# VH-VL binders against Imidazole glycerol phosphate synthase subunit HisH (hisH), part 30

Target 1, 225 residues: Imidazole glycerol phosphate synthase subunit HisH (hisH), of Colwellia psychrerythraea (q47xb5)
Amino acid sequence: MTSAKNVIVDTGCANLSSVKFAVERLGFEVTITDDITIIQQAEKVIFPGVGSAKHAMKNIKAKNLEAALQGLTQPVLGFCLGMQLMTESSTEGKKSSTEGNNDDNTSHIVPCLNLIPTNVEPLKAQGNRLPHMGWNTLTQVSNHPIFKGISEGDYFYFVHSFAAPISEYTIASCEYGSTFSAAIAKDNFIGCQFHPERSSALGSKIIQNFLELDSTELNQELVNL
Below, E stands for the ipSAE of ESMFold2; O stands for the ipSAE of OpenDDE; V2 stands for 0.75 times the mean of E and O plus 0.25 times the DockQ between their complexes.

## First folded at step 13 (VH-VL; framework fv_ofatumumab)

Design d6 (from cl12e with light chain Y30W; at its last look DockQ between E and O 0.39; V2 from the best seeds 0.00; counts 0 for: pae E 5.3 > 2)
Fold by ESMFold2, look of step 13:
Structure d6 (fold): chain C 225 residues (1-225), chain A 122 residues (1-122), chain B 107 residues (1-107)
Amino acid sequence: as target 1 above (225 residues)
Amino acid sequence: EVQLVESGGGLVQPGRSLRLSCAASGFTFDDYAMHWVRQAPGKGLEWVSTISDNSGYIGYADSVKGRFTISRDNAKKSLYLQMNSLRAEDTALYYCAKGPYDWVFESYFDYWGQGTTVTVSS
Amino acid sequence: EIVLTQSPATLSLSPGERATLSCRASQEVWSYLAWYQQKPGQAPRLLIYDASNRATGIPARFSGSGSGTDFTLTISSLEPEDFAVYYCQQYDNWPYTFGQGTRLEIK
């Protein structure tokens, strides 16, 4: 009789146990599923991901999830790759050039879910080592509801070599050689480049803020920086 | 059945080079990150290097950084480790290992080869 | 670097007994911990991933528990084939690190 209130989308390409543990530790129930009906009827949808955009989009299409995800109207929160998949495209399918390897210098643009009109590109690290891996601060934070109790200078865990540039959809920023979007949002779709499930108490606060969005906040326009 | 077969080990003098290979079968090689892990005689396991499915992300242990180069050829379903400036401390059994994701982060090793022995001695 | 300390270094037990192996991390690794079994002359075999999930084909007598910094591998009733060296591995951050091993030997 009871529908799943909170859902983690099973794309087949994420460590879902860590996300499920993080939600359950906060006292919420959550269901991992790739069933379109269960996803569409949920009140909150979590969209985690690790790995490449190429592999994730292939799995999403094979599971017939693309249109269903694009049609969601309830709050959706993506972590790391999940955020990147919300954009129009990613160059993450691009092969790295190594010295002396000319045969594989081709690159590919991976079309993503096209939920937020921005793109994912190689992080301009400006001499810093890639990947950007470890704890780093948010350099600007908007008044978006998921950032309740979160401010500039707070630490979150990052691991990525690709990022969305600053745009009108940026709701938090971070600096690592260059400034990039630590989080983006448009309508009901919210994405964080960092890993809330690995970001200790402040990461848990992000997840809790998301899960506690009520129907009134659901129907309001999301705000930007 | 996932199989990983290492080769290219042997006895080599300090300062010299050696190239290890790992032939993969029983899974879609280009969908997964691959790793090298070594085990010195009588000692435990040490992670050496990792490479993502498309070679876009590569990591090395500090002890080998600058001397070892990991690479892969997805068309040949093969993983490689170029080992330069070898030292006695590099003496170990070198395992080829498969990660569970196309990603090099948050990786455990769900399948292992049987290893190839590298001995660095005068 | 995250150091994993396993205890005891050697555990001497008989078939049918319960084995309890400990792994302690020098810092928080949440649930990013795996356990491996290695028999002499063989490659390691994955037993447990994400602290408590049993890998494919691993018998139900193997279970993992813990989170954060303290982790346990339990073998509920030892079989003769379970006498081996056991390693824990963290994958929270690079470099990936292993514990020094616990040798489970027949008494």
Scores: ipSAE 0.105, ipTM 0.643, lowest interface PAE 5.3, mean pLDDT 87
Fold by OpenDDE, look of step 13:
Parts: C-alpha cells; sequence; structure tokens
Structure d6 (fold): chain C 225 residues (1-225), chain A 122 residues (1-122), chain B 107 residues (1-107)
C-alpha cells in the first residue's frame, strides 16, 4: 500500500464519510484506513469518533491500533470522542434500571490512549439537558495554531455527554452548565470536543489549519489557557 | 447472532393501553442504543422512540410524545414500550431495532426484530 | 423535520440490469444516511450506512453514494432476491425520518 499524506483513522466508531468529505471539500486528499503502516507514515492524522469510549477502545484494540496511535509523532487531531480517547480515561455509563424508568448511576471508567494527561468525566450540565447537542460558543481561545482565524464567541457544533475538565492542556473552553475543555493539546496530539466537520466555515477553518500546520510549530512553546 | 423478538401486540380499543416487549440476544445489550420503529399497514417506516444509557438520551416522535414511554431492563436484556391513550393511527407493526453503539447522534438501525402487530380499533 | 423524498416510486427492471435509486433530503444531512431493504412479510435490513458503507454481509453489487442532500443507492446487477422495497433514512437530526420508499419490481 502506498503512503498517504493525510489519513483518517478507521476505528469503526465514526462517520468517516462525513469527515472525509469535510477534508476533500477543502481541496486536500485524504485516505481512510486502519492500516498501521499507512497511519504511521502519514503527515497528518485525523482521529474521529462517536459513541462510547468502551466500544471505541475495544475496536482500537481489536484492530491492533493502540500502540501505533500512542507512538505517532506527526500531528494528530481528534474529533469529539476521538479527543476523549486521547485522554487517560473516560468515565462513562448510565444504566437505565428496569420498567420504572429509574436511572441507575452506574458509571464505568474506561482506560483510553493516555496521550494527554487528563480524564474525561460526565458533563456537569447543572440542569441543562444532556447530551449537549447543537451550536455553542467558545468562551476562551488560545493562540494554538489550529485556532488561527478563530475567536472567542465563535460557534461550533457539539454532541456529547462527557467532557474533559479545564486543565493545563486546555486550548479552548466552552460553557454548558459548567466550563469544560472544548479543545486540548499536548505535544503532537490535539483534540476538539466539537465536530469540526459539522461546524460550517469555522469548522472547516480548524481542519484547514491543522492540515496546513507546520509540525515545527508544535515543538514551540505555546500558550494554553 | 443478533436476535430481537418483539411481543405484546394485540387488538385494543382507542384510549386503552398496551405494553410491548423486546427480548434481545446475541450481543451485549447494555452497550447499545435501542429503538422502536413502526410501520402502518401498507405504509412506510416511522421512528417512534430511542433510549441510550451512555448518552442519557430518551426521545419520542411528536406523534407519541406524552403517551408512550420507552424503557429497558439491561439485566433481562429487554426493551419495553408502554403505550397509553392509544389511537387508531397507532395501528402498526412495531419493530424493535438495535443501534450500532450506545450513542444516539449517529444512530441508524443495524438490526431489526420481526415486529409485533398493534391494532387499535373500536 | 427533515423530509426525505425517494424516486422513482416504482422501478421495474429485469434480473441482470442496473438499478439506480434516489433519495433527496429537504436539508443538509452530511453523510448521515442509511439505506434499508424490505421484502414482503420481512423486517427491514440495513444495506448501507453513512451514505456509502456496506453493512456486514451485504453483497458488493450494492453501493451507496452522495452527500449533503442527494443520495443514490445502486445495484450493479440485479438478482432475483433484490426485488423489494428500499428506504432511505437520515440520522442527522431528530426526529429521524425515512423516505417513502422505492418499490423495485420485476419487469
Amino acid sequence: as target 1 above (225 residues)
Amino acid sequence: EVQLVESGGGLVQPGRSLRLSCAASGFTFDDYAMHWVRQAPGKGLEWVSTISDNSGYIGYADSVKGRFTISRDNAKKSLYLQMNSLRAEDTALYYCAKGPYDWVFESYFDYWGQGTTVTVSS
Amino acid sequence: EIVLTQSPATLSLSPGERATLSCRASQEVWSYLAWYQQKPGQAPRLLIYDASNRATGIPARFSGSGSGTDFTLTISSLEPEDFAVYYCQQYDNWPYTFGQGTRLEIK
């Protein structure tokens, strides 16, 4: 198989077609693959995801992608669940009890890829409806290269019930009952909680900024939130 | 092999109640969003309700909102649909359907039961 | 709600022929579109998800294409067992909705 400049990782837990279309619309070529060699040789890696961390991690392991993803040195951008999978762990699971519609708050801690030293937790929505679905604004935006042309108050599309808290790795924040990380970054790994592929022109700009990113920029001292 | 078996259908008068059940097997039930979809005689498909534990999402079609209640028992690997205040237009074959994962945002229906028939008539 | 319009309503073809079915959305649904096959007296069966991905066990003669508002299901060479009703379904926004169906019948 031939090397690809841009790769979308096929974990089996994402609408890969939507992501591919978003990239191609910008004029970039991209390959969808679960081939470790192709992923490793790519200049840029997009790591999308939807669903549960448990399922995604299971698929990642089944595809023998775990070590490969952890060893990537090129820029990697996670979308939604993809971002969450980059963390140490994700606490998931609400078990609905029997016929009485009683919500059992049984949660499970799912070990993730441990690329960014933070943990995903249930979103503290403070009475707001879960999941957080729809357009919301970034409340803070760092000077990270992926946010070139992006400003506080800009809208992006969110779909999630879990979130990374504010940490030293936060490069953008959002408010939904509580403040959470809209994006996080460490070294060559970048994650967005929102869906760039569904976030109109601004989402496209995020993708473009990433695909045009000079890897050397990630080695520089960046100002996080 | 994934199997979904619906039951509880029957003939009822308008205003009455009926409870549908779906017995699931062949997969880890609590790892997936579950759905009800119905099909009136000779008509197309209509989404009725969705439940997802991980996302916390419960949804209903406007046509059944306030009258139907979806629930599940993960221990029994069962999905339920409590239907109250039934109307003639609720007459349909009701399918239990499985989502691809325990999340609702991208929930198509990858497996279906054979359905149970509900007839509402005076 | 998002309205899906399928065309044609009925398609009459012979085994071995190519079938092309259309599904149009009233608004953008990206690639959040699935195709189902339903034979008489049977439950729907998933054929295509995410606009272009074949479900497990689906023959290669079935293919999905399109994005945004216009989608196509293609059966490259019809087999006798392919004559059925086909539905498209969007899962971009709630409520999830289906097309009205295309009946593929034998000529």
Scores: ipSAE 0.508, ipTM 0.833, lowest interface PAE 1.8, mean pLDDT 92
ESMFold2 (binder alone), look of step 13: mean pLDDT 94; pTM 0.957

Design d7 (from c59d with heavy chain Y57W; at its last look DockQ between E and O 0.54; V2 from the best seeds 0.00; counts 0 for: pae E 6.8 > 2)
Fold by OpenDDE, look of step 13:
Structure d7 (fold): chain C 225 residues (1-225), chain A 122 residues (1-122), chain B 107 residues (1-107)
Amino acid sequence: as target 1 above (225 residues)
Amino acid sequence: EVQLVESGGGLVQPGRSLRLSCAASGFTFDDYAMHWVRQAPGKGLEWVSTISDNSGWIDYADSVKGRFTISRDNAKKSLYLQMNSLRAEDTALYYCAKGPYDWVFESYFDYWGQGTTVTVSS
Amino acid sequence: EIVLTQSPATLSLSPGERATLSCRASQSVYSYLAWYQQKPGQAPRLLIYDASNRATGIPARFSGSGSGTDFTLTISSLEPEDFAVYYCQQYDNWPYTFGQGTRLEIK
């Protein structure tokens, strides 16, 4: 088994090709793998995800990745569901939406990786259509290294019905009926709710900033929102 | 083994109604989004409708919106398509299809049933 | 809606030959592209997802490539059972749409 500098974690719940292409377009090499050893030895880890937290966590456990992910010390960047999985838990369930009629409002709390001590909740869309899908602006942006060259008002691509609330771990925010965390960070773990791989040049800049990130920068006191 | 078995197809006159069913087995039904896709005789594939469980997301092709209703019964592991005000152009083989997740966005159809035939003719 | 155009409409080849099928999108769909195989009288079968990933149980002779607007399905060496209709499908934006299909027939 050869070591890889950059790794995309294969949880079985992501379009890995899109993420890989986004990374390679920037001139970086990256390996897609669910091999624990390769993931652990990587300099940078990208943790993408789509779908439900329940399904993703099931796959993660089936692949024996849970403990390995929790023990990573190198920089890790979660995309969308990947970000959500970094939290303590995600409350999932059916919600009233303009996109269909469902009478079952049962919700479930899904334990996640508990890397960042916040909880994902249903997005309070305040009458807006769910899911939050498409381009939206960051309303606040911290000085976190991944946001170099990124400004408030910049557009990113979102696809989600759940969100992390504003907390001490928020490093960027967005508005969609309510204010939610567009990105969160704690220690070596960083998550973005938006899809950098679908966010044009600015999304690419986020990826580049991450891949070029000096791990020592994460040990410094950063100003969160 | 994933199995999807469609039923309820038949010959009907325009303006009539028909209800299709899909019986699912071999997987945890409520963990996946389900879909209807149809294929007119000698033609290609056309997405008809989608229903998720967790998100509650439902959508329809413009060609059937307002006439068709998708629903599911997780306890019975069944998907349904209520088709009202049927038209000649609705004549097709209707497939039940499974998504890879209970999230429908950026998702494809990983398993298909054998289909049930709907013929709308005077 | 996103329009997918497949080419050629019909491809006539012999067993053992290499088949190359194209799918072009009217706009970028990133890597949100799937390929399906449909044999006569059968339901579609997923071959490739996310542009380049083989579905479970799909032989190695099938491969997908491309991103954005141009995609290719390649069958490195045709087997008799590979002669069928092939569809591409995008799932970048709703409504999800299919190409019109390429019929791969035996020469």
Scores: ipSAE 0.741, ipTM 0.895, lowest interface PAE 1.0, mean pLDDT 93
Fold by ESMFold2, look of step 13:
Structure d7 (fold): chain C 225 residues (1-225), chain A 122 residues (1-122), chain B 107 residues (1-107)
Amino acid sequence: as target 1 above (225 residues)
Amino acid sequence: EVQLVESGGGLVQPGRSLRLSCAASGFTFDDYAMHWVRQAPGKGLEWVSTISDNSGWIDYADSVKGRFTISRDNAKKSLYLQMNSLRAEDTALYYCAKGPYDWVFESYFDYWGQGTTVTVSS
Amino acid sequence: EIVLTQSPATLSLSPGERATLSCRASQSVYSYLAWYQQKPGQAPRLLIYDASNRATGIPARFSGSGSGTDFTLTISSLEPEDFAVYYCQQYDNWPYTFGQGTRLEIK
């Protein structure tokens, strides 16, 4: 068996070609796989996703990936839904709808991978249109290593209707009616609500910073606090 | 086997209404966003409307906003398009289409029905 | 909205030849691009999603490539059933839009 240095997890729910291209144009090799052994032995793991937590978690379980992902100790970076799947749960209940015929949507909770102790809730857009779609700025940026060369006010591409609230795990924030976590991290798990692969030069910088991480950089106790 | 069967098309005078239905089978209807796409006679494809799995997000093409209403009944595994104030330019074959995800973004259409014809003419 | 321009409008080829169909977007759609085949009297059929991934049941002679604004559908050796209209569709941003189609016809 030959270990791949960088891996993109094939969840079946992501635009893997866009992510693979983004990594390759930075000069890094990357392997797309759902093979548990290859994922576990990789030095860096990228965990993309689109759609809802409900569909993605069903697919992860069908591929027998849940325990493998939960056991990873190397750096892991999730994009958009990938970040949301790192949380404890996602609330995908029905928003205001004129034509709902739903089973108890007000209590719809999707258990996720439970890697970062926070949750995902409907974004409080305060009159702004959902989804939050387009370029927006980071309003706070921590000293986390993936943000080397990234500052408050820098633009990233967002497309989402759910978000993690501000918490002790927040490493960057963004405002769209209310303030939410643009990125979260705990130990080796890092998640961005934005799409680095679609965020031009600054998005490429995030991916580059991640791929160049040394594990000792994640052990700095002041990264999140 | 995924199946989508449209119905409710017909010949109608301008200014009148029709309601299209799409009966779904062969997949868990409640887990997927659904769409309407139309094709005018001899012309290309035009996206019309989209609805998320729980109806939490809905959108329309500008040409039909305010006149058409998309809805779904997950208990009946059915998608609907209420078309009001019909115009001659609404004449088309209307397709029911399934998205690959429960959310409406980043969606291509992995399964299509055979369509139902709407003709708006005096 | 994102405009997709397909070329050529009509492509006349013989069975066994290689077909190359182009789709250009008015702005980057990254890899959020799908290709559909539509035969006379039939609904569209998904061929390619995410620019390069073949949909379930699609023969290996169909391949997609490209990213950003410039995309290609290739049919490596045309079979009689491949003569149809082909559409590209972007799903990067609202509204979802289709190209106007390329008619692949027998020469």
Scores: ipSAE 0.041, ipTM 0.615, lowest interface PAE 6.8, mean pLDDT 86
ESMFold2 (binder alone), look of step 13: mean pLDDT 94; pTM 0.951

Design d8 (from cl12e with heavy chain G59Y; at its last look DockQ between E and O 0.26; V2 from the best seeds 0.00; counts 0 for: pae E 4.4 > 2)
Fold by OpenDDE, look of step 13:
Parts: C-alpha cells; sequence; structure tokens
Structure d8 (fold): chain C 225 residues (1-225), chain A 122 residues (1-122), chain B 107 residues (1-107)
C-alpha cells in the first residue's frame, strides 16, 4: 500500500466525506483509511468522530486501531468525538430528550485512548438545551499553532452533550451554561470539540494550520491557556 | 442478517388509535438509533420519528408531533409507534428503519423493514 | 425544513446506458446526504451514504458525488434490475427530509 501524507482515520463513526471535502477544498491531498500501516506512516492524522464514546471505542477496537492510535508520534487532530476519545475516559449518561418523555440518569464510564490525561463528562448546560448544537464563540484562545488567525469571539460549530473540563491541557474554551474545553492538546495530540469541517472559513483555517504545522512547534511549553 | 419486521397496521377510523411494532434481529438492537418512515399510497417517503439507542433523544415530524409516540424495548429488540388521534393524511405504509449509529444525529437509514399498512378512513 | 428537489422527475433509458440523477438542497447539507432505491412493492434500499459512499453490497456501477447543495447519483451502465424510483435524503438537520424521487424507467 502507498503511503499517504495526510490521513483521515476511518473509525466507522463519522461523516468522513465531509472531512475529506474540507481538506481537499484547501488543496491538500488526503486518504481515508483504517489501515494501521498507512495511518502510522502518515505525516498528519485527522481523527474525526460523532456519536457516543462507547460505540466509537467498540469500532476502534474491532478495527484493531487502539494501540496504533496510542502509538502515533506525528501530529493528530481530533474532531468532536475524536477529541473526546483522546482523553482518559468519558462518562456518558442519558439526558432528557429534546422531544421525548424518557428520562434515565444512568451513567457509565467509557475508557478512551488515554492520550490526553483529562476526562470527558456530561456538559453542565444549566438549563440550556442539549445537545449543544450550533454556532458558538471561543471565549479563550491560546497561542497554539492551530489557532493562528483565530481570535476570541470567533464562531465555530458544535454538536455535543459531553465535554472536557478546563484543565492544563485546554488550548481554547467555550461557554454553554458552563465553561468547557473547546480544544485540548498534549504532545502531538490535539483535539477540537467543535467541527472544523462545518465551521466555515475559520474552521478551514484551523484545518490548514494543522496540515501545515511543523511538528517542532508542538514541543513548546506555553501553548496552553 | 439484519431483519426488521413491522406489525400492527390496519384499517381505523379518524380519531382512533393504533400501535405499530417492529421486531428487530440480526444486530445489536440497543446499539443503534431507530426510525419510523412512512409512505402514502403512490407518494414519496416521509420521516416520522427517531429514537436513540437508550431513548435519550427523540424527534418527531411536525405532522405527527403531539399525536405519535415513539418508544423502544431493548430487551425485546422492539420498536414501537403509538399513534393517537389518527387522521386521513396518516394513511401510509409505515417502515421501521435502522440507523448506522447509536447517535441520532447525522443518521441515515441503512436497513428497512417491509412496512405495515395503516389506513385511516371513515 | 430543508427541501430536496430531484431531477428529472422521470428518466427513460435503456439497459447499458448511463444514468445521471440530481438532487438539490435548499441549503447547505455538506455531505449528509443519502440515496435510496425503491422497486415496486419493495422497501427502500440504501445505495449511497455521506454523499459518496456505497453501502454494503451495492454494485460498483452506482456512485454518488457532490457536496453542499448539489448532489448526483450515477449509474454507469444500467442493468435491468436498476429500473426503480430513487430518493435522496438529507440528515444534516431536523426534520430529516427526502426528495420527491426520480423514476427511472425502461425506454
Amino acid sequence: as target 1 above (225 residues)
Amino acid sequence: EVQLVESGGGLVQPGRSLRLSCAASGFTFDDYAMHWVRQAPGKGLEWVSTISDNSGYIYYADSVKGRFTISRDNAKKSLYLQMNSLRAEDTALYYCAKGPYDWVFESYFDYWGQGTTVTVSS
Amino acid sequence: EIVLTQSPATLSLSPGERATLSCRASQEVYSYLAWYQQKPGQAPRLLIYDASNRATGIPARFSGSGSGTDFTLTISSLEPEDFAVYYCQQYDNWPYTFGQGTRLEIK
């Protein structure tokens, strides 16, 4: 199999076409694959995802991708659930539906890839409708290289009911009933809670910044908030 | 092999109620969002309702909101549609459909049952 | 709601010919679009998901393309079993909606 410069990981839990289109629109080549060797040999890896951590982790394990993802040394950018999967775990529970009568407060902890030592928890929406869906602004933005040209107050598209809390790994924040991590980073792993592929020009800019990222820039100490 | 089998359809007068059932097999039922889609005679497809794997998210078409109730029993691998206050315009073949994920968003319909016919007439 | 408009309403072709079906969305739906085939007396069958991915078991002669608002289903060489009604469906936003369908009939 031929090596690819840029790879989108196929976990079976994302609209990969949307991500691919976003990348290609910028003039970059990208390969969608679940092939471990191709992923490992890629210069850049995009790790998208939607849905629950439980379902995604099952697919990742079924595809035998877990160890491979954990061992990646090149820059990796997670989208939405992809970011969440980079954490140690995700506590998932059923919330009140937007148009249903079923209410179950049962929760369970889903072990994730443990690439960034934080934990995803239910979003404390404080009465706001869940999921957090639509455009919202970044309230804090670090000097992390992926945020070049991005400012506080800029809008991005969110779809999630769970979130990483503010931590030493937070490189951008957002408000929705409470403050949560809009993005986190550690070493070569970067995650965005929002969907860059759905976030217009600014989302494209983040993707571009990532794809043009010099790996040496990730070793800087002052990139987090 | 994924199999969805609808039942409960029939002839009913306007204002009456009917309960549809869908029996699922061939996949882990509680790992997937489920849907109802209907098709009036000689017409196209219309989404009716969606329910997530654990019923945490439920959505209805405006045309049925307040009258229809979607539910599921994961232990019985069954999907239900309680239809109240039925109208003539509810006459259709009702399909049970499987989503590709437990997540209801960004969900298409990867498998369909053969449908059950509901006729609302005076 | 997002309105999907399919064209043409009816397409008459012969086996072996290329079929091109269009679906236009009233607003941006990115790649959240699926195509279904429905034969008379049968349930719909998923052909394409996420605009360009063939579902399991779907022959290679079926392909989907497009993004944003304009989408295309292509059948490279029609087989007798391909004559049916085809629907597009968006799942970008609630309510999920279908196109009105294109009937592909034998010439």
Scores: ipSAE 0.719, ipTM 0.890, lowest interface PAE 0.9, mean pLDDT 93
Fold by ESMFold2, look of step 13:
Structure d8 (fold): chain C 225 residues (1-225), chain A 122 residues (1-122), chain B 107 residues (1-107)
Amino acid sequence: as target 1 above (225 residues)
Amino acid sequence: EVQLVESGGGLVQPGRSLRLSCAASGFTFDDYAMHWVRQAPGKGLEWVSTISDNSGYIYYADSVKGRFTISRDNAKKSLYLQMNSLRAEDTALYYCAKGPYDWVFESYFDYWGQGTTVTVSS
Amino acid sequence: EIVLTQSPATLSLSPGERATLSCRASQEVYSYLAWYQQKPGQAPRLLIYDASNRATGIPARFSGSGSGTDFTLTISSLEPEDFAVYYCQQYDNWPYTFGQGTRLEIK
C-alpha cells in the first residue's frame, strides 16, 4: 500500500544522498528504496551509480533487482555509472598489458543490464590525463526532452575513465581527446555520463526536465542524435 | 574480521624517502577504495591520499601532491604510499583506512589500522 | 577547501551527563558528515556516518543530527569510556577535511 511517485533505486552506491538532495532542492519528493514493488509502481525512476560496474552488478544481483530493472516501462534516468550499467557490458574488468595476463578476453568483460545496445570501453583520451575529471562542454545535443533549455557548449561535471562510444543511441556528445557519448537513450531508458547532481543549475535542469516528463514526450521519432 | 596492518615507518632525514605498506585481510580488498590519513604528534587528523578499487581514480592532499604516490596491489591485498622529498612537517602517525565503497567520492573511513610512525628529523 | 570548525575545543563533564558537540562547515556538505572517537594511543573509531547513522557496534547513547552546514554529536549519558577526542569529517568534496577536534574530559 506504500506508493511513491519518484524513486531512487538503492543500488548500494555512494552517491545516493547527493542525488536525493538534488531532487529535493527542486521541490520534488523522492524515496530511496530497493523494494521491487515500490520501484515498479513509481512514475519516475532514478538509477544512480558511481564506482565499478563489477561491484554495482554484484549488488544489483544480490538485491534481486536485475529482472525488475530490465522490466521497467516508466521513464528511467541513470547518472554516471547508472548510465554505464544500462549498456550490454563494460570492459572495466580488462587488465592492462603491463600485467602480463593471458586470461581469456571474455573474462575481463562485466555484463551489465543490457537495456541499451552499446558497450562501455576505456575512454580514448589521446594523451590527455585520465580520469576525465572536471567541467566540460556538450559538443552536440539532441532534441531529447531532458535537454530542454540545454545547448551545445553548456558545462557539466564529469569524472570517468570509461565511456560509451558514439552510436545511434547517443543523445549528447562530449570531447576529451576523442568524442564519446555524454548521454544515451533507448525507449524509456535514459543515461547521462556526467553527474547532474554535481552540475549546478544546468544539472538541476536535467533532473527537473526528467521529473516533469510525461509518457508522450518519449514517443518522439527524432529523439536520438 | 577486517584487519589493516601498516608498516615501513621510521626515522629519516629531510629529503629522504620512505615506502609505507598496508596489509589488508578480512574483506574483499579489490571492491573498496583505500586511503591514507595522518596525525602529527599532538595534532588532529589530516587526509593524505585516496585510491579507487582499480586504481583508476587517485587523489592527494595539496601538501603532498608531487611528492607522494599512492598505489595498490589487489592480488597481494596491499596498499602502498611512496613518500619522497620528506619534510619535517610530514612527521606523523600514518593510518591506512578503508572506505565503505569502491568510489573515491563520498567516503568516510569505516576501518582503520593502528598506524606506522614516520619521523623526519636531522 | 571546506573548513570544519568544532566547538567547544574542550568540554569538561562528569559520567551520567549529556554531551553536545558541534561541527560547522564553511560551505554546504548536505549530510556527508562523519564523527570519529579517538582515545590516546588508539586509532580513530567511526561513530556516525551520513550525519545521523550509527556505525555497527556503536552504543545507542551516541546520536548525530544536522544537515547542510551545522551538525551535532550528542552523547545522552556519558560513560567513563566516552572521555576522548572527537573529530568530524566531511566527504562532500575534495580535499576531505576533519575538524580540529573536541576534547571531552572528565570533570
Scores: ipSAE 0.254, ipTM 0.699, lowest interface PAE 4.4, mean pLDDT 88
ESMFold2 (binder alone), look of step 13: mean pLDDT 94; pTM 0.956

